# VH-VL binders against q9nrl2r1430to1533: the designs that were tried, part 30

Target 1, 104 residues: q9nrl2r1430to1533
Amino acid sequence: GGVHELSAFEQLVVELVRHDDSWPFLKLVSKIQVPDYYDIIKKPIALNIIREKVNKCEYKLASEFIDDIELMFSNCFEYNPRNTSEAKAGTRLQAFFHIQAQKL
Key: E = the ipSAE of ESMFold2; O = the ipSAE of OpenDDE; V2 = 0.75 times the mean of E and O plus 0.25 times the DockQ between their complexes.

## First folded at step 17 (VH-VL)

Design z2 (framework fv_ficlatuzumab; at its last look DockQ between E and O 0.82; V2 from the best seeds 0.00; counts 0 for: pae E 2.3 > 2)
Fold by OpenDDE, look of step 17:
Structure z2 (fold): chain C 104 residues (1-104), chain A 124 residues (1-124), chain B 107 residues (1-107)
Amino acid sequence: as target 1 above (104 residues)
Amino acid sequence: QVQLVQPGAEVKKPGTSVKLSCKASGYTFTSYWMHWVRQAPGQGLEWIGEINPSDSYTNYNQKFQGRATLTVDKSTSTAYMELSSLRSEDTAVYYCAREVYSEGWPYSYYMDVWGQGTLLTVSS
Amino acid sequence: DIVMTQSPDSLAMSLGERVTLNCKASQSVSNYVSWYQQKPGQSPKLLIYGASNRATGVPDRFSGSGSATDFTLTISSVQAEDVADYHCQQHYSTPYTFGQGTKLEIK
């Protein structure tokens, strides 16, 4: 296989994943570890899912990509109180995303 | 009222360790992150690290990684910072500070209450 | 690490004058900036959070402005009790960093 150039969406996802505060968002929340999560969050999403959608070219507009990322953060803040480590990490990561998204 | 109480001073030899305390009162200790900041004589402020008292999750300034250890005792509402392998450059006033958060988006965090600081002197 | 640079390092003003303190970030920190006042022998006191929000109990003469990389703390009419060091801090990313401080004196 050869090396291909990443799209803007792919590159941003890579940067989000590499961020120190990405740990709450890398994968979907485990129902075993958090039994009530899916009773509260109706549209679960994570960076690995978003990456897959990017790879499948499911995003036709930057706004669609941004909407999924914002949903990811929205879910975090809906489920986690502000004083949780997850919410604080999410706050920093979202701030980072908002700056990077301006390049799209 | 919200208060953070710290001892006045500590004197240590180079190569030793020190554990500074910060006793919180007037609020729910586990509901707010605690930060540690130091200030060398005549210098600016330097961030050391933060801890979530509820689960003891921590983040450190890489400058202190492996040498500073943040802990809490929930039963006494006390935060601790241990600094090992002390050197003369560690001489400073060490502050603990409570972090709070703003309401609504965009979310923000800030340090609203500070301890009076502990003067750590490291000398032979 | 994000570097916060304050200017000037020190200044002396007359009572009643408008004071402007600057803080520049090495990269965008959005509006995640706080300002602190530190009087001699005292701990820092929060003045401004979120770049432009005045903390509880802070006099109206203090105000904050700015976004991204350039931030300003303004004292509309400086008073004798305002003699202190002033520090800016970014809360955008760890490690959280402070400016080197600005010393404000009264002539």
Scores: ipSAE 0.850, ipTM 0.938, lowest interface PAE 0.6, mean pLDDT 95
Fold by ESMFold2, look of step 17:
Structure z2 (fold): chain C 104 residues (1-104), chain A 124 residues (1-124), chain B 107 residues (1-107)
Amino acid sequence: as target 1 above (104 residues)
Amino acid sequence: QVQLVQPGAEVKKPGTSVKLSCKASGYTFTSYWMHWVRQAPGQGLEWIGEINPSDSYTNYNQKFQGRATLTVDKSTSTAYMELSSLRSEDTAVYYCAREVYSEGWPYSYYMDVWGQGTLLTVSS
Amino acid sequence: DIVMTQSPDSLAMSLGERVTLNCKASQSVSNYVSWYQQKPGQSPKLLIYGASNRATGVPDRFSGSGSATDFTLTISSVQAEDVADYHCQQHYSTPYTFGQGTKLEIK
């Protein structure tokens, strides 16, 4: 809770979106382009959705915000083999997130 | 068993281009990223870029953006690095190196096998 | 670009002595640091990845530690074959950068 936490969530989401490795996470994966994705990933989430939830003040606890971000990375690693551009980008962005999240 | 074979030396004039090769054997070429790293005489190592042989996706050190081009030939398991507009300060040993990754969480990536390097000399 | 600064630049040790090589990153790189050994006239060889994991076939006298910005490579009992340049590298953010190296000699 609190106004300061919501401002921090917004600042962190902006930092994540601006990061060079955000490209796999900006929007939900296209079912047309990746037909089997939603057969494997049951709780899809992306930065645009998380950003909207922050804008609407839908996160009551820092843990809820952190859980959505971690779910985003977990989905990436579950679906993508480690030697893909997506998995490498996810690994770097998650490392960045963990450093920044210490400020929450 | 796993090997990266590079030619020993190349000599070029300033203003020309060079295309260096790195022949891989003993593993599935498309399963691992390839890196290029150079070392000027008596100097440290400098990362040039990386390429995924599976889809040719590349990342470059911005210092080399526009001058270096990384490519692969999957049919011959060979990686290439082309460097254009050569200058005398490009004189260095150029290495290729294979990147591997950890099996479990947390993820880790590292360069486990290196070629012996190609000495590029750029002089008039 | 993340700058990796190694210290000392060079070091002369007696056989059997303990060696500590230092590597400092200009910003946090988590634990995404590798150490490479480069013997005279040879290509680099991986020693340590993920700050502290010994690569296959590397003698157990080599160990790595550290996180965030400060990393060390330790050789518990220096051998003659350990004469080399030692490089740290971060794999946290592109461009992946190396330290300038530390030259280890036997005196």
Scores: ipSAE 0.521, ipTM 0.865, lowest interface PAE 2.3, mean pLDDT 92
ESMFold2 (binder alone), look of step 17: mean pLDDT 93; pTM 0.948

Design z3 (framework fv_ficlatuzumab; at its last look DockQ between E and O 0.90; V2 from the best seeds 0.83)
Fold by ESMFold2, look of step 17:
Structure z3 (fold): chain C 104 residues (1-104), chain A 124 residues (1-124), chain B 107 residues (1-107)
Amino acid sequence: as target 1 above (104 residues)
Amino acid sequence: QVQLVQPGAEVKKPGTSVKLSCKASGYTFTSYWMHWVRQAPGQGLEWIGEINPSDSYTNYNQKFQGRATLTVDKSTSTAYMELSSLRSEDTAVYYCARETYSEGWPYYYYMDVWGQGTLLTVSS
Amino acid sequence: DIVMTQSPDSLAMSLGERVTLNCKASQSVSNYVSWYQQKPGQSPKLLIYGASNRETGVPDRFSGSGSATDFTLTISSVQAEDVADYHCQQSYSTPYTFGQGTKLEIK
């Protein structure tokens, strides 16, 4: 919970957003464009929502922040087969996150 | 039997363009990404880019950005790599390679089937 | 771009010797390293993926290890048919990059 921890969460989210493979994760999946998504994914989350939660100090522990980021990836892999552009982007972005999260 | 068939050779003059083909067979073409890799004589391997045949999403090595164009024709299961503004340094064997993935998590992606390569010679 | 540096550039080994080929990444690539064998006049052939997983049909004498920045390919008992160039490749981030290769010969 302190100011330095919130700054670290914000810095990590900024790094994720800047990554070339962030495009599937910037905003929630559109129900109009992907009609069946919310039948399959029950706990949707995206980087813009996580960033807003950091700004509102909604994360009390680093584990809560990490859990939301990991939920974002697990949703991607649950909905998208391995050969999709989304799953490959998610795989590379998650690998990047795991290395950066060690610094957290 | 998974197979990638490439023409054996192409000869071009500097300043021209070439479009190299890679005909896939023995698998569902749209289920696996295709990579392009080149190898200059006596040199190592250099990644050019990748394409998802399902949606035509591409990633390029920025060294080739603006000169290389990857495309696919789903109806013939053929991948193409076009290289423009050719110069003698582009002389190399150009490979196409199918990407597959590991069983289970984490997802490892790797090139399991390679074409025999097309030797592109760029000379006056 | 992540630079993959292989060592040695070449080596000559006696049949049955243990061979260790090294590959170093300029930054951490976790376990996202593959090794390819390229025999003279042939296309590359996959040996190892995910740093340590042997591809189907690859002989047991080939093994991979390492993580983060330092990776090795080991051939426990070198055979005549192992004469080839060996390439490491990272798939952690685009552009994917290969090491410059190690040429293995039998003396």
Scores: ipSAE 0.715, ipTM 0.905, lowest interface PAE 1.3, mean pLDDT 93
Fold by OpenDDE, look of step 17:
Structure z3 (fold): chain C 104 residues (1-104), chain A 124 residues (1-124), chain B 107 residues (1-107)
Amino acid sequence: as target 1 above (104 residues)
Amino acid sequence: QVQLVQPGAEVKKPGTSVKLSCKASGYTFTSYWMHWVRQAPGQGLEWIGEINPSDSYTNYNQKFQGRATLTVDKSTSTAYMELSSLRSEDTAVYYCARETYSEGWPYYYYMDVWGQGTLLTVSS
Amino acid sequence: DIVMTQSPDSLAMSLGERVTLNCKASQSVSNYVSWYQQKPGQSPKLLIYGASNRETGVPDRFSGSGSATDFTLTISSVQAEDVADYHCQQSYSTPYTFGQGTKLEIK
């Protein structure tokens, strides 16, 4: 069969990606566009990476999944001042995530 | 002192456009987002949109999408809101408001300084 | 869009009384709610942000509480200068939305 039911992690990732404020998090930051990013952020992560990990069943516990999502937001707030568009988007997306994560 | 100064009033005909100004002073203009909010007579507040003066990134209320345009002039620390295809229902006081943020997580964004508002009257 | 509904639409209180204004969100907005005071002919003034944080310079008699969908602004002892419209606003998601406002008068 080719039709499978989405897991809770898969569904949440889909909802995060579709959120209007997901644009800073869809893929890893470009080293070309942001040359100093990886000098500061040592554990880079993005929604596409998290989605891949979900698809590979690498998360055995909800806490592991949540930790990666929180790392993603932590990286954003570590690198971006709060007056940046990325930080504002991150704040709203994280608020959304926290509500949805309560269902896991 | 931090303040936002707006013109007192504008009068326009239906179908025309208006560009309202908001001059900021007393703070670093590019360090704070600017919001536009309107209030029809005897009604509540309605959010129009926001702009980041540093890079001109914007978000709009879909109700005004395509009709409202937010811009800034960093050299004069002035924010602008242009509204086209004016109709009588656009008659309202239009406010600009500076958005600041709290320290420490969770981060809150809130409008701590408001202009005195511009009364826009749209009438034939 | 998230709808913010305030109650009551208006109320008249005696000086010194405790005043409670309510704001209900159509869905959870966590604690991303601000309260503004607007006196006649004036622009709104920030009172509370993040549901329960009082802005600097705001009198101690003002306080905010609530989370998810139900929020309240409380004036522990209403004063004559508190006559105004009060607006709640969510900043959980765009578009930001306001309640319709509550008009507070003194008897």
Scores: ipSAE 0.900, ipTM 0.953, lowest interface PAE 0.5, mean pLDDT 96
ESMFold2 (binder alone), look of step 17: mean pLDDT 93; pTM 0.950

Design z4 (framework fv_ficlatuzumab; at its last look DockQ between E and O 0.82; V2 from the best seeds 0.78)
Fold by ESMFold2, look of step 17:
Structure z4 (fold): chain C 104 residues (1-104), chain A 124 residues (1-124), chain B 107 residues (1-107)
Amino acid sequence: as target 1 above (104 residues)
Amino acid sequence: QVQLVQPGAEVKKPGTSVKLSCKASGYTFTSYWMHWVRQAPGQGLEWIGEINPSDSYTNYNQKFQGRATLTVDKSTSTAYMELSSLRSEDTAVYYCAREVYSEGWPYHYYMDVWGQGTLLTVSS
Amino acid sequence: DIVMTQSPDSLAMSLGERVTLNCKASQSVSNYVSWYQQKPGQSPKLLIYGASNRATGVPDRFSGSGSATDFTLTISSVQAEDVADYHCQQSYSTPYTFGQGTKLEIK
C-alpha cells in the first residue's frame, strides 16, 4: 500500500529490532550452526528479510505484513521448546508486537 | 516434592561479596528457568534476574549495575547468585524461585515454587 | 521499567467480608500479571497467574481479573488464614516488577 502504511510497517519493524528480545530473529538461522533447522522449518523468515520486503514495497496489505511477523514467531515456537531462551524471547517479543500491531 | 533449599542466613561486611545458593530437587533442573528476588526488611519484592539452567542465558535488572552474577551447576542442580561490592542497603531476604510455563495459548510464565530465602545482613 | 502500583497499602477486614485489592501498571502489560500471597515470616506463594488463573491448591475464594493496566485480586469471604501481604507482578517485559504490596489484617 500507501505511504502511511509503509511508514507504519517500517516503524514497527524498527521497534521490534530494537527490543531486547529480538536477538533470535534478526537474521535467518545458520544451517551450519543449526544443521536440522531447515528440515523442520519450511518457510523461514527473519526481521532483516521482513524489513527488506517493507523497503521494496512487497507488502500490499497490512495482513501480509502481520502474517510474516506471526510466521516468524510460529517458526520459533515450532523449533524451540518453551523452556528455551529462544522461545521465551519470542514469547515476550510477540506480546510486545501484539500491543504495537493495534496501531495498524 | 519440588523443593528449593537455601541457607537461612549470611552476615557480611560492606565492600565484600557473597555467593548465595539454591539447591533444587524433585524436578528436572534444566527444564525450568530460575529467578532471584530480594526483599529488604519491611519492603516489597525486587526482581534481580533470571537464568536458564540449560544454557546459562541470563537477564538482569540493570539496577544491580554488574554487581549480580547468576550461575548454575547442573551436576548438583544448584543455582547461585553472587553479589559484589556489598552495601548496607543490600540487607534483604534473597529468594530463588522456579519459573514454569502455561500449557495453552496465550503463553504465561510464572514463579510456582519459592525457596524459603536467605537473610543477608550487611553491616560493619 | 514498568511500575506496578497497589492500593490500598493496608486493609483491616472482619472475617467473612469481601476484599478487593487493586494493582495498576504504568503501561499496558496485557494479561501478564501474577499475584502472590506472603504470610508473615514466609516466602511468597503463587495465587494467580495470567491475571485470572488460580494456581494449584488455591481456594476458590481467591479470584483475579483485569487486563492492560488495571488488575484486581478478590477474596470473596476473608478467613483468618488470609492475613498476609499480597503482591502483584508483571511479566510482560524485563525487568519484571512487583507492586509495593498490600497488607491484609483481620480485626
Scores: ipSAE 0.662, ipTM 0.895, lowest interface PAE 1.5, mean pLDDT 92
Fold by OpenDDE, look of step 17:
Structure z4 (fold): chain C 104 residues (1-104), chain A 124 residues (1-124), chain B 107 residues (1-107)
Amino acid sequence: as target 1 above (104 residues)
Amino acid sequence: QVQLVQPGAEVKKPGTSVKLSCKASGYTFTSYWMHWVRQAPGQGLEWIGEINPSDSYTNYNQKFQGRATLTVDKSTSTAYMELSSLRSEDTAVYYCAREVYSEGWPYHYYMDVWGQGTLLTVSS
Amino acid sequence: DIVMTQSPDSLAMSLGERVTLNCKASQSVSNYVSWYQQKPGQSPKLLIYGASNRATGVPDRFSGSGSATDFTLTISSVQAEDVADYHCQQSYSTPYTFGQGTKLEIK
């Protein structure tokens, strides 16, 4: 395999994943660990899913990419009370994303 | 009335450890994160770390990583900060502070109530 | 780590004057900035959170503004009881960091 240049979406996903506060968002929530999660969250999404969509060129507009990222955060804040580690991490990661997204 | 009560002072020798306490009252102890911040004489504030009393999840300033340990006793609504391998540079007033959160998304977190602080003096 | 730099280090103002304290972040922290007031021998007290939200019980003469890297705490009409050190803090990323503080005195 050869090395190819990452798109802007790919690069942003890489930066999100590398962020210290990305741990709640790396993969979909386990139904085994959180049995009621999917009863509450109807459109689950995570960074690995978003990365796959980027790799498959499913995002034609930056707004579509942004919408999925915002959905990811929305799900976090819908399910997790504000005093949880997930919510605090999500808050910081979202703030980071909002700054980086301005470059798109 | 929300209160955080800390002892007035501690005196320690270099190389030893100290465990500072912060007793909370007037609110649900496990519902809000607790922060520790210190202030050397005549200097600014320095963040040490935070702890979630509900599950003891912690984050530390790397400067104190491995030397500071945050814990809580839920039965007494008391937060603790232990600092080991004390040195003269650790002489400071150590504060505990309750962190609250805004009601609207995106959330903001801020320290709304502080303890009176404990003066730690490290000297030979 | 994000460095917060306050200016000036100290200032002396006359009663009733408008006071402006500045805080600069080494990188963008959006609006995740809080301001604290610390009177001599006392613990810090929250004034502003989220850059521009006044905390409960804080007098109307205190206001905060700014975003990204430049933030300001304003006292519209300084009073004698406002003599204190003022600290800015970012909560954008860990570790949380504070400015070095600004000392406000009355002439």
Scores: ipSAE 0.876, ipTM 0.945, lowest interface PAE 0.6, mean pLDDT 96
ESMFold2 (binder alone), look of step 17: mean pLDDT 93; pTM 0.945

## First folded at step 18 (VH-VL)

Design x4 (framework fv_iluzanebart; at its last fold request DockQ between E and O 0.69; V2 from the best seeds 0.83)
Fold by ESMFold2, look of step 18:
Structure x4 (fold): chain C 104 residues (1-104), chain A 124 residues (1-124), chain B 107 residues (1-107)
Amino acid sequence: as target 1 above (104 residues)
Amino acid sequence: EVQLVQSGAEVKKPGESLKISCKGSGYYFTDYWIGWVRQMPGKGLEWMGIIYPGDSETRYSPSFQGQVTISADKSISTAYLQWSSLKASDTAMYFCARGWYYDYEPEGLYFDYWGQGTLVTVSS
Amino acid sequence: EIVMTQSPATLSVSPGERATLSCRASQSVSSYLAWFQQKPGQAPRLLIYGASTRATGIPARFSGSGSGTEFTLTISSLQPEDFAVYYCQQYENWPYTFGQGTKVDIK
């Protein structure tokens, strides 16, 4: 909903980007560095795209914003084995997000 | 309002060093790629390379690899292009431009906003 | 490296007429093709990306078409402010490459 909700989305993305465990999620995964990623992940998303969608008012409901954030984590866990640095960072950042998302 | 503001024109001699800047404003600087493009006098456009300021990931055109350094200081929303030793053949206009994804393709970046250009003149 | 070739090198067109500019890629670039306008002493301006999508604020008289290796920029009714050099650029693969430009002159 409304202007307050859009400001809350932007504030949440700012906090996610500033978090130490955001590094796997800042931008789209490189095809050059990870050639098989897009064979497995068909709905790519990253924090910079989510922030752009917030800035363009593309989220009409809090659930739409939450769904994109959760998709981002789901992609991480689908591609990366649980013992990887990426999956561990994803677990910690997701926990942080869930705490912050209580306000939505 | 998205803006890329470049540093002013430079007149240098061969062998001198130079660092020119591109300051972004009106958007989250760390979310977008910044590319550098050369235009030699009377010639077309040449892509030199690109940086993601959010993590400093950098890619160079093979023609410019080892010839220049692309960097960024995200704390002041500024990207840089630098030479350790200028040559007369470096005389050109240099543009920075902001890159964004086409169709969610990580390496398919189109340049939507451009800086005004920095004229670099290198002569004896 | 993907070579981009533009034709013609110079196009003389009267105001109000249609201008058609061609761009060919040495291999398929799918739809990763942009068109830029550059006036003397100015930075390039994005006109078209994705081969056919107009950038924000670009007048409807500019249109792009094509895919793969052959692309066209059309200016349906040339205005005085449209006399400039036009560049195509592929961004499918590193290194990105530009065509050499087509200069659109007043006839």
Scores: ipSAE 0.844, ipTM 0.931, lowest interface PAE 0.6, mean pLDDT 94
Fold by OpenDDE, fold request of step 22:
Structure x4 (fold): chain C 104 residues (1-104), chain A 124 residues (1-124), chain B 107 residues (1-107)
Amino acid sequence: as target 1 above (104 residues)
Amino acid sequence: EVQLVQSGAEVKKPGESLKISCKGSGYYFTDYWIGWVRQMPGKGLEWMGIIYPGDSETRYSPSFQGQVTISADKSISTAYLQWSSLKASDTAMYFCARGWYYDYEPEGLYFDYWGQGTLVTVSS
Amino acid sequence: EIVMTQSPATLSVSPGERATLSCRASQSVSSYLAWFQQKPGQAPRLLIYGASTRATGIPARFSGSGSGTEFTLTISSLQPEDFAVYYCQQYENWPYTFGQGTKVDIK
């Protein structure tokens, strides 16, 4: 792989992606697999999108980065009922994120 | 620098199996799609399929469904295209390419970086 | 699948001249249209995506226009290195599909 200078944001995303509960968030939700998703969610986002933005230096403030991460979780909880595996994974991953974000 | 490096040229006989590779570097391999394109001698380009290495979601073009297998090993940033039994008609150049979303559209991928191609020759 | 049709099949132009290549889709692909350049023995190179956005490192003489079903690639002043085959490709719906290509050769 290529050499990357891991910023604090980049490192945090790496940790999120490696987390066992990252599977609902790795990439944008497929319209094929979830046909009604984009009828509900109007600001789609995922970890790969967020990491791309980090790599392009689109986050000038930590708050902007955090906002996108929170949007990602918000989308998950908006679309998925609390008792779904996606929502449960999101809950755990968000808790992990909140702990890690304190280090920013 | 983003690069896709494919395995070397192959000379095979009909009925033989083959697995060619495409290794990505200079970016997070798991975050981008990888597509495979066939180009028969003197002909145009044909999409074969795409894969998301992060979770191995795979899509095939109808004409290639069941004819080939696309896979990925994210631990070594490598995507694969394989045949269980080659035919003479499989003789072609095969390209891999990196895909990314256009306008946050999950089904709309443009392919910005390409491998150098792998020539596969199948003859008795 | 969506059928992409390019015209002309071959376009002969002189260096310094303007080249105009056409691509038509059998149904609307919105702006999910890319243009590729391919030289003999080489991989395709992305020129334009989103119908009109130049890829990184692509010279300004290349421009794309159109939406829906009609698209155009324009090379404002053809350079010697621009003689190649050009493909349009839709990525509105899977399976993605290429046009059959336009060969731009020297007059």
Scores: ipSAE 0.919, ipTM 0.959, lowest interface PAE 0.5, mean pLDDT 96
ESMFold2 (binder alone), look of step 18: mean pLDDT 91; pTM 0.932
OpenDDE, look of step 18: ipSAE 0.905; ipTM 0.953
ESMFold2, look of step 20: ipSAE 0.830; ipTM 0.924
ESMFold2 (binder alone), look of step 20: mean pLDDT 91; pTM 0.928
OpenDDE, look of step 20: ipSAE 0.900; ipTM 0.954
ESMFold2, fold request of step 22: ipSAE 0.819, 0.831, 0.810; ipTM 0.926, 0.930, 0.923
ESMFold2 (binder alone), fold request of step 22: mean pLDDT 92, 91, 92; pTM 0.938, 0.932, 0.938
OpenDDE, fold request of step 22: ipSAE 0.907, 0.912; ipTM 0.956, 0.957

